# Ledger of designs, part 100: VHH binders against Flagellar brake protein YcgR (ycgR)

Target 1, 263 residues: Flagellar brake protein YcgR (ycgR), of Thauera aminoaromatica (c4kar8)
Amino acid sequence: MAELSTPSPASPAPLDGGRGDELEKFTLRGARQILQLLQDLITHRGLITAHTGGGHSFMTAVLKVDEERGRVVLDPSPDPQANRRALAAPRLTCVTQLDGIRIQFPLVGLGEGQDKGRPALFAPLPAEMLRLQRREFYRLQVPLAHELSCLLKAEDLARKPVEVSARVIDIGAGGVAVVVPTGAAEFVIGGTLPACRLALPDGEPIELDLEVRNLNRQTQRNGTEQLRVGLRFAALPRAADTRIQRYIFKTERALNAKARGGL

## First folded at step 10 (VHH)

Design P152 (from K4 with R98K L100R Y102F D104E T107S F108M I110V; framework vhh_7pa5_2)
Fold by ESMFold2-Fast, scan of step 10:
Structure P152 (fold): chain B 263 residues (1-263), chain A 121 residues (1-121)
Amino acid sequence: as target 1 above (263 residues)
Amino acid sequence: QVQLVESGGGMVQPGGSLRLSCAASGFTFSTYAMSWVRRAPGKGPEWVSTISPLGGSTSYADSVKGRFTISRDNAKNTLYLQMNSLKPEDTALYYCAKDRDFWESGSMDVWGQGTQVTVSS
């Protein structure tokens, strides 16, 4: 999937044009949808990184949508050189984020002038906008057959070091959710578990630091309590990130193939 | 809790200069247009100047254009007004204002407590 091979939605780097077909499902082309999304950016005051090409970019914001003239009004850069580069560029690639959703759109035909006596940059409304959900909120429910586990390095209730093998129940770009027996280890929201080991089917366990984000207690059918622990990846190496995303991609593709072919 | 605290006012002779500052807190300063508004004794409020969220656009009332300069430091959450060539007519309480709608001067939704500027011989 395109989103598994793209830069993080939080990254200001623009998405590759060669992935256009894979990103089609996330592309808005309806005039009403485009206007609604631009209005959301105005309402939530979304800051935009505008790429002018040649490695140059500047910060801007949508100040207004002029529906009558089919234009968007942008805040000029306080750097006059950045504005000159923008005006000379045949195309701007605008990248922003709204509530964890990556938004990317082209602007062509940028001009400058005044709106209500104020200096402004103007561009025709974009013909398309990419709306890509933040990858850290995407969670693959791990098939029971995969038996994914994470070896947690923690402390027990007596503050003694303990290693707990926890079953991974979901996994995303930003972390995992695991299940442990109640009392097996002490977990504190915001606490760090160093040098834990995530076992994937494709090779050696991945060593990583995990941050505890949430805790939920559940009583099982046999009366035994389980603790569900949400864990965030801290400082994840690129090679590890690639392996995790590859596992997610392969598993989702297999599940999609099964859903399409089987009832 | 939105707070705007103005400073830098005082007494000055005609032709003098003053620099006003506004320290902002309780909101994401860099996402709002900011304005200076003044109120002379016995008169209603007069809009003086506005600066866009990122500082790329500025506008001024005709009465101050060429004499006053608005600026902002988004890293320090601070708004400034450099006032040069001051005239007796510039005597007023000067307010920092958070602007809800950059294109509509009357859409200011929060004003500070004000700082007094007096221009007299």
Scores: ipSAE 0.000, ipTM 0.483, lowest interface PAE 10.3, mean pLDDT 81

Design P153 (framework vhh_7pa5_2)
Fold by ESMFold2-Fast, scan of step 10:
Structure P153 (fold): chain B 263 residues (1-263), chain A 122 residues (1-122)
Amino acid sequence: as target 1 above (263 residues)
Amino acid sequence: QVQLVESGGGMVQPGGSLRLSCAASGFTFSTYAMSWVRRAPGKGPEWVSTISPLGGSTSYADSVKGRFTISRDNAKNTLYLQMNSLKPEDTALYYCARDTPYWDTSGKFDIWGQGTQVTVSS
């Protein structure tokens, strides 16, 4: 089974649209919030990677927010071909970072013109902006050797209590992704699983309340089907948060050391 | 420490060409608009040209349009001014300048270099 990978908050790669339900809590849609975040990009001089589709991208920056006209002013590329691709694209996907916070937003209806006699690109204000903090977005791919598991307290198809030991495939500050055999239990998006137990390598299992965020069926190479379940920590005590963060940090350091010099 | 160091000035006859360079250090060069400003003996500073952070937008004073070209290499933290068809009136000390934080307030400068002398003499 392939382990699921997500980009670092610092990565310029766009986030997968198929995870939109997982990202909804981090999406800003208020006009005031959007204006404030764009102004923060200007103040902190955030460079933006703008993806034009077909594997093409260019670097830009928000130079100005024109609130009266409801648009942003962007720095054109010195490459005329990049500007032509951008103007022809139905949508730009803009990715940037401020102080470890990943920011991603679409721009639709790009045009060109002048701002105070200076060439510029213009686009209407985005209707949404994604704002992901490093702690909330980062997912550690759990090494198979760690054999991390979470004992889920769920319900079967008859709504009777059942306990399922699920393999943890990734873990972050906000939750875990687990895999279970298809049919082992019934999961409903938005449903709560109380008093589950997360087993980390060091110490006793952590008791957690988990919320089901997403469900994906997968077929393994051996032909068996399994269900990938995304689970959010509903209420995480300080001590549990500290242990999870410590595990993530320790494992990341070990993986980084292995990548640099081997075992 | 923020530093701008100009070079490439010299003496040239009318109609000649020079290329000025400005080496920037101590800040994220690619996030600032940059300008060239000149000062002739006994006169105040005159803005010459501006380039946007990523280099896609340039502007020029009327006195130099069509003769000068501003450019930048963000990988090398370097600003350039290509000066063609030079006139005696272009004789001045040329400064590299970092624009204020906001594009909307462009044309105001917070950091200046020491300058490089350009002399056009017949």
Scores: ipSAE 0.450, ipTM 0.794, lowest interface PAE 2.6, mean pLDDT 84

Design P154 (from K4 with D99G D101E G106K T107A; framework vhh_7pa5_2)
Fold by ESMFold2-Fast, scan of step 10:
Structure P154 (fold): chain B 263 residues (1-263), chain A 121 residues (1-121)
Amino acid sequence: as target 1 above (263 residues)
Amino acid sequence: QVQLVESGGGMVQPGGSLRLSCAASGFTFSTYAMSWVRRAPGKGPEWVSTISPLGGSTSYADSVKGRFTISRDNAKNTLYLQMNSLKPEDTALYYCARGLEYWDSKAFDIWGQGTQVTVSS
């Protein structure tokens, strides 16, 4: 019943709120740090995607930080409907990127007015801002030619232990997405799969504990169904983390070189 | 190479209309406020209009309010100025300019070569 899509790594979509505990170490709460980061967004002209809920978003930018009044000034959308949705929303989730670092922050209490005779949106300064390095949100699409697999230790629908060899379709520093035939095993969001084995091209399989984070049912062109399972690395030894990062880096460089005609 | 290339100027009679275009290249157009600035023969530059990076906010010099409309198409990296009810006083070389801070209309770092607008009877 749980059919959840993880936002694309190239998409400026909000991060999963269920990861709050894991994201705390990347959260800025100091007023000076928040002001400095907002000023960096202004200086580097960072474009912001503001999510208003219900799958709606619009493009904006921080125009000004008013320290005396404790507020930010935002560029309104040229679409009046987007501005009406934003003003009606109880909260905006703002997502942007600065120098390869993903930045996300909430705005509550959005209002409209003018700044020096120009239409503007205003909100109180955010109480927190999330700063994530690319490694924490990036997912590499695994080339089919690599035949990357993960042996999952799971349970079938009768709760009997089963081993399922699943094809890895994407991989990041925090986990993998795999595809399995519908009915091959039972997956429950938040469930733990102990002692699974991730096969990378170079070296021995890596033994990992995996946590189920999301489930998406997909129908193939021929009518067969498959299940896409998002899995988080619950415990990752340093050596395993290094191997996974190395694979991601090498594969990305090779794909970028191939896209440029092997230059 | 960072460039701004204006077009659409010409000769019109008083009361006529012209639409100016500015093609931008070599930078992320959608992250910059853009302005139109004009220079009449024998005069210094006069700021005409500014548009915010995403097009949500515009501002105009008092001399052109109600007659000129600034707009942008970020997908095409193009800035526009629709000029209606043209007057002889609008005769000038029109430049598009990239803004450093859009609430300060005098702060520009890149200018185009300009397009000539002549309003005469």
Scores: ipSAE 0.000, ipTM 0.438, lowest interface PAE 11.1, mean pLDDT 81

Design P155 (framework vhh_7pa5_2)
Fold by ESMFold2-Fast, scan of step 10:
Structure P155 (fold): chain B 263 residues (1-263), chain A 120 residues (1-120)
Amino acid sequence: as target 1 above (263 residues)
Amino acid sequence: QVQLVESGGGMVQPGGSLRLSCAASGFTFSTYAMSWVRRAPGKGPEWVSTISPLGGSTSYADSVKGRFTISRDNAKNTLYLQMNSLKPEDTALYYCARDQLYWEGPFDYWGQGTQVTVSS
């Protein structure tokens, strides 16, 4: 029985002990609150990872909220197969971030059509949205300009050791999410990658052990597919933890200053 | 091994009622959200309802809201769907599904399904 569950790297830290009921206090069910949050995602041009099942997802965005018809308009994938998977799914799980706060919501009844002459996906407004305000769910989206990388010590399909330089796309207190070049290595959920090297902008690379927590094949906005790997820090030394937290803090402050003053 | 076994389906007239049950085994039932998903002839799967691990919150598809009630008995590892005011368009195979990480990704461990037919 191949019974694999693969959460997206964009998902919050893995939930221990089936904590769905503990998330109730972070769940929005008021129609105006849901509408306001969706409008905030449009205003901030938030990118959304839409999970379609089987370890597949695609990148989308809310283009418009149609309050009168009670539905959202989503940007379709340029990959037709990703759109077909989405339309065939009984439910999409949408994951995004607003000001460091993880936002998650289901969409059911997805359809396709056109908006102002352009292809679009449509779905009824979600009945509920999750807004996770806990510190442990905070993930800094790493600016591309930082060229943050992690040298992974992994194995290929034949169990031969390989080193893969992976781009870090987000980072938090508990781990990183990275993009791995297609075909570069094999990953197993729960497997340990020893002596990996995380390169921060200042100082020597941090050597640490990483545990594979999730795998996701994500179709990008340009239609290409990439493998995203969620990695948990194993036994992080105090000095390494301090450097990672300092990077997160400084980068947040720089991004906030840029947003307010422009640069 | 995770196993889900649905029961309680049958043939009813429009306006009738049925209660579906799902017996779960092979995992800690009380730690997972659970869902009902249906598949009508010639159509793809449609999500129907979800209940949180301890039963504190529920959600429903617009097509069944006000007519269906999802519930669970964690002491018996059993999920229920009370279906009232049934319509011909409710005719489908109904599947019990384990819902991973509360709204995360694909439904896991679908059972064999139980057939509901609504006709006059």
Scores: ipSAE 0.013, ipTM 0.450, lowest interface PAE 8.1, mean pLDDT 81

Design P156 (framework vhh_7pa5_2)
Fold by ESMFold2-Fast, scan of step 10:
Structure P156 (fold): chain B 263 residues (1-263), chain A 122 residues (1-122)
Amino acid sequence: as target 1 above (263 residues)
Amino acid sequence: QVQLVESGGGMVQPGGSLRLSCAASGFTFSTYAMSWVRRAPGKGPEWVSTISPLGGSTSYADSVKGRFTISRDNAKNTLYLQMNSLKPEDTALYYCARDLSHYWDTGRFDPWGQGTQVTVSS
């Protein structure tokens, strides 16, 4: 039995700003609140994924907040190309988490220089920061080695019932994202998939009703097409919620241990 | 260069019918779910209906369920909305939208067409 590598990026994607009214109550715009949150990221040495656009991102951290100059100081990437892409980008979208709380903020006008004789990146303080205290927004990237799957009960092109085994690529308190082979089943946003079965490593499959939230088609390099389906948990039983949360926390601890070993 | 062009709107009496069309270009139409979204004056957009890429599955907002039928012709790159038993509350600008929700919690559509006006009155 061989061990499988995890080739996919570990960082969760940024949330879409098109849900502005829904996200507004989680948006911090007060200077004191922004300063405090950034200071909390420094204190906890929180690892930040900075998205530079064009599908590129790099790992960074807030080194300090310069209140007098109104700017943040960031740890540059060890990859010079990542730093060049960041400096050329009109905007960075920074995503991190602090004790399970998702934090997202923009940085505009990135520059480079020195801080205490060491290379650093600088940006003006963000005008807003998103702080999501809803556990349902956190998404764990599922390691490929875990072989996490969900058996979906769906319909084919002829509206005939079919069962599709889908690989789970991310999981959170509110749902999962899965990859489905193209053509085997049809999905519609808002549609309900009853009595699906989520297979976790620690026991029997969990029976769940799932709601289709999004669809994305991707062409792989081998020419095959895959459909990514975002699915929301409907009527999640307490025992199922507990098992899912234990899996997430356990996997996070393992991934954090690997990340610290790599630093 | 992705373009959606809606047509078929107009003025009808309550209880009347209209069929909306959306001509799509600049992308592989058959690989995307397609939706109808409407916007009444002074209100935000309201999702109306979605159809799967190959037409095997459909979903509807509760306000239109049983009255509207969404369909598509992938050979013609065209989306349709058959609207029956129209009510004054259905008065809105109707948009065709490609389902490009990248994040599973967004429900966002892009691009949107220019829209076609439906007015149900007196």
Scores: ipSAE 0.000, ipTM 0.141, lowest interface PAE 15.4, mean pLDDT 77

Design P157 (from K4 with D99S L100E W103F T107R F108M I110V; framework vhh_7pa5_2)
Fold by ESMFold2-Fast, scan of step 10:
Structure P157 (fold): chain B 263 residues (1-263), chain A 121 residues (1-121)
Amino acid sequence: as target 1 above (263 residues)
Amino acid sequence: QVQLVESGGGMVQPGGSLRLSCAASGFTFSTYAMSWVRRAPGKGPEWVSTISPLGGSTSYADSVKGRFTISRDNAKNTLYLQMNSLKPEDTALYYCARSEDYFDSGRMDVWGQGTQVTVSS
């Protein structure tokens, strides 16, 4: 069956609706709650990733809520083909964030037209909105001073085994994001990296299996490229989970104290 | 600090072209609709064009439609106005403005300093 993804809060990937019982307590169905949340997205100018199916998505935003007609007004894509795909889709899955809280909702019956002479996309108000403030989706940005690393067991271009020490840039209860030097290894989304070793401050490295969830190529200020790899903990022993949680809590508390100026 | 800085103005002959730029800083540029507004000598401000936050929708004043093109590069936090077939009547100080509402071209909350466009023989 479908698997619940462990995306970062910034991940555009939609969560699996087959986990209805697990997600039900986070689902808003009251018309007033839905209107307020959509208005909050307008007020905070939240960007939305709209998934049209088949691996396609585009960026949008809520421009207006028309309470009388029961509709939301969305910003069209500057790519006309993305708009055509959206209009042809039976359903859009919209994913966004507000103050670190993941928000996801469906839109059915998308149309196009004009509001006050300006092109826009229209959809009926969603019947439900998912509002997730879960520990598993929180990501701590790892301080550079911690020099946190993960030894990855991967393959090179010739399918030969290679070990790569990768810098951990963020960490959550469900996984890590790492940076690897360009050309150090080949990664395939959905591929498993067995027996990797996560080095946390104070203690033995944690041996764990990692699943590749996403890849992003970044260009550094000096023009060199690096690969950012999102990795999910495939199976995490309780002792390892406890150590990771303790590191996250302790580091966040220290960062919050520093941000408040101390003393 | 929220700031808009226009550039690209100058003197051109009728029929000429200019490309205006507006560099935005201090806010999430890609979440705001942006507009160009001009003020000609002896006239009040005239709205010229608006572009939606992600650039999928544009609108133009009748006086510039077909001659001007508004665009944006959200990766560079920059708004543009390509002006073709310029007329003496286009002579004005051109302002970049951040729009509070995409559908209300009169609702703007941040303005740039302006860049001067002069069309004369």
Scores: ipSAE 0.259, ipTM 0.729, lowest interface PAE 4.6, mean pLDDT 84

Design P158 (from K4 with L100V D101T W103L D104E T107K; framework vhh_7pa5_2)
Fold by ESMFold2-Fast, scan of step 10:
Structure P158 (fold): chain B 263 residues (1-263), chain A 121 residues (1-121)
Amino acid sequence: as target 1 above (263 residues)
Amino acid sequence: QVQLVESGGGMVQPGGSLRLSCAASGFTFSTYAMSWVRRAPGKGPEWVSTISPLGGSTSYADSVKGRFTISRDNAKNTLYLQMNSLKPEDTALYYCARDVTYLESGKFDIWGQGTQVTVSS
């Protein structure tokens, strides 16, 4: 797994370890906050993907928080091999989602036993929990009237440099999705497109590097095939980040005003 | 909308076997512990077995331990009860039930209509 590679918000894969400093502002360390979040997982019956290392994981759930003994109680896997791997692991990385909010936390010192006569896995309460808020993953659907475009510096099928003006269909804090005609350029997941230019309605185009995250073929109503490309922002200058956020919030407010105008 | 539908009941001879199924719909099956509860003629309800949400933990009443096996297929939203070495005293209506308090035990909010099991020569 590359250091700069980040999973999608819906992905059960753990977040990139090289982003520790960026994730600190989303990390809960207060005992009361941790207990409340674990209780929320119980109340909403959130399923958890527990990563044991080496590409192995299993599904679990928090069944109980034992505040007096400082423990969480987890549902064992029906696969004994998965439980054996979990017990042998130095730590579990637990990943889940509630209401579009990504939650991730470590568990160390996993043990097995029984709670009220029922087999269970036990671990000490985590010292920290990551809670990535909805806005970090929000994507604004770009109104067609805005004619938002991004000039991509890519390669054609023959590896020759090509510039493609792509229509931006959604935009968020972490990236954009664009559409291009099938065959206009070659895109490789994990590849970097340097010095692309994002045109916003107010001001000069923003020069930025984009990483290809996903590729989806789409067939339009007119029968035309288009390629939808998901692109992550890399090495954004502060001024560029500010302008992108301002565009998102301004456009959201305008769209909300239209929706509320019918009231 | 939210419902549990049992099937697989019938008449068997003592020592025989039956497999009960419970089809769940209208909720996220894999997030709930599930139980089997039976009611014999002229008796109150008796808890038979429970399985944890992901199937890693099972428990049984002393009366059925070693003879019955509870299991689930979360991909098919189905709960099972494999009943072996059946006795006349196992004759009852068998209900599938959703367990809302797995570790605080015994609170059921959704029940099926039941399936009849009769053990008789």
Scores: ipSAE 0.298, ipTM 0.728, lowest interface PAE 3.8, mean pLDDT 83

Design P159 (from K4 with L100Y D101S Y102D D104N S105P; framework vhh_7pa5_2)
Fold by ESMFold2-Fast, scan of step 10:
Structure P159 (fold): chain B 263 residues (1-263), chain A 121 residues (1-121)
Amino acid sequence: as target 1 above (263 residues)
Amino acid sequence: QVQLVESGGGMVQPGGSLRLSCAASGFTFSTYAMSWVRRAPGKGPEWVSTISPLGGSTSYADSVKGRFTISRDNAKNTLYLQMNSLKPEDTALYYCARDYSDWNPGTFDIWGQGTQVTVSS
């Protein structure tokens, strides 16, 4: 249906704001979603680090969401200087975690007052909140000894089909990073490579559709160039997801055990 | 344990220059692509520049291309951003960010606290 039309990246590859846009899919802007997330922070007594700029920060928590006045009520710092810095700052950047999910949001227009006779800080509801799922961003650096590979189905410079065996250097829940010899194939950011085959230990290769997300030339120690290609899983069958997660988990356990044994 | 600490921000007049630094600790710095991301008051995060793990390739937002230069010193675990010909529009809090993965460019799992750059006449 839809035809993807993206230019080949120049060297170094221009990214034209696309990198910043990746965070957009994890950014909540709906008032209902923002209110619910703030309530979850209250319910779970989430501690927040509020950054006031200039290397300064303090610990706080959301005490209350005042929907009628459209504001959040925050626990003031026991340090009066921290509170003065916060009130003078044009913006606070608030960072917290909830059940392994990283949450970040700005607060603008901080004021001081009282809630039920107790000192409090307040600010208008944030216009946005960033919510990053830990598992979406977990990556395993593949041990060199594992010789993990992915057979890519791509096109050469004459647009003829070509198969390239690529070494997998990173793997996560959302994709893989591979290295490809320079000139082996032509890659276009946003292009889809159908029916590629990911060779994992303990089973048959997994057939996957991969989307090209990033291209980066890297120079080896001997001066030769390789192309590092970032590939997103376009669709991941449940069985494939399970096998990838098992590989990641087992390999990390082995690496962590080796590191602890060295102590 | 894993942390990024930015420095070098300040106030400067239009046309001036600043050099930002980011000190990394708690991870193998040379295996990660690193980025600079900025956030102006009232705006979402804007990607500024990325450098590959060994420094062999760089990329820049169109708004800063030709004016900013990203570099790194892997022996010192330090990332730099040289900012020349600064404009009022460059006023923002500048963050050092560790790129999480090549298959999801612009995804960051570790951020610094930021360093403020103000360009005003």
Scores: ipSAE 0.005, ipTM 0.287, lowest interface PAE 10.4, mean pLDDT 78

Design P160 (from K4 with D101G Y102S W103Y D104W S105E G106K T107S I110Y; framework vhh_7pa5_2)
Fold by ESMFold2-Fast, scan of step 10:
Structure P160 (fold): chain B 263 residues (1-263), chain A 121 residues (1-121)
Amino acid sequence: as target 1 above (263 residues)
Amino acid sequence: QVQLVESGGGMVQPGGSLRLSCAASGFTFSTYAMSWVRRAPGKGPEWVSTISPLGGSTSYADSVKGRFTISRDNAKNTLYLQMNSLKPEDTALYYCARDLGSYWEKSFDYWGQGTQVTVSS
């Protein structure tokens, strides 16, 4: 028997286009720049991860740019379920890399058809593309041995306040991803969790407000369901920012040193 | 900065062998499952093989089972693909990909520039 609709582990959150001027300086809106970047993806055979929402994604590539029809042509997934999710999604967020630079762009209005007799996906050309150095959205995968946790202040299904201790699975300059048991609390994308407490090994917990950015339901090998929650630092004091960055730097440095020198 | 650099591609005759390597940096290699993905001319990307974070589990596409072997050296931050009994259909650009740990659904966030494998008679 096939396991019905078991969700895969969450993809990392795409970067937030609603941050106004924070991402504006990295956003390409010139038609020539957009076309050149898409052509570079074709030339270098760049693999694209297309996020369809709800933690679902599939692997694709740009086959060609149809300038006359104002659209991109994409490779469909070999998985029919992934293609159905993509066609049903109101928006795809496409993420790839070229020469160490992360590239992210939206596609809206995905359709299905054929290109030269083969199945293909079609979407209008993106009006904008985000182009970032990796260091600007770097995420450290938190070692299980660190037992990093965040005490979330949320609401249960009955709108009653609850405190949930969540394991931190990744951390970056802009936020954390945590896992909680399914049903432990209700999360709403765009909602704010006030006065949460992030426990780092180097001292007292950091009190901060977290904004819910994404939600992904996951099933472990033992059948236990868990929810992966992507959380953005809504406002981060300078001292807290310094402490988080210090933890990231120290941990990555120690892990790289261990991997390079020490088995 | 996450970086994946593939090497070991080349031209080989049908029935030949090649070993691909992927040097990883900028992240804790041992905490991620890793995959090989290929893209043949005129075809979409095809998943080839996955290995678990500590190397205890592997999986393969039906097209390569029994011919390819995936392995990793966590002390060296390196992923390998041993390719035996190569066929013309194996001709593709081969990418090293960081896998988010799903065994049943393909989910990747980073991949390298790729290394070209050409099998010709």
Scores: ipSAE 0.014, ipTM 0.347, lowest interface PAE 8.5, mean pLDDT 78

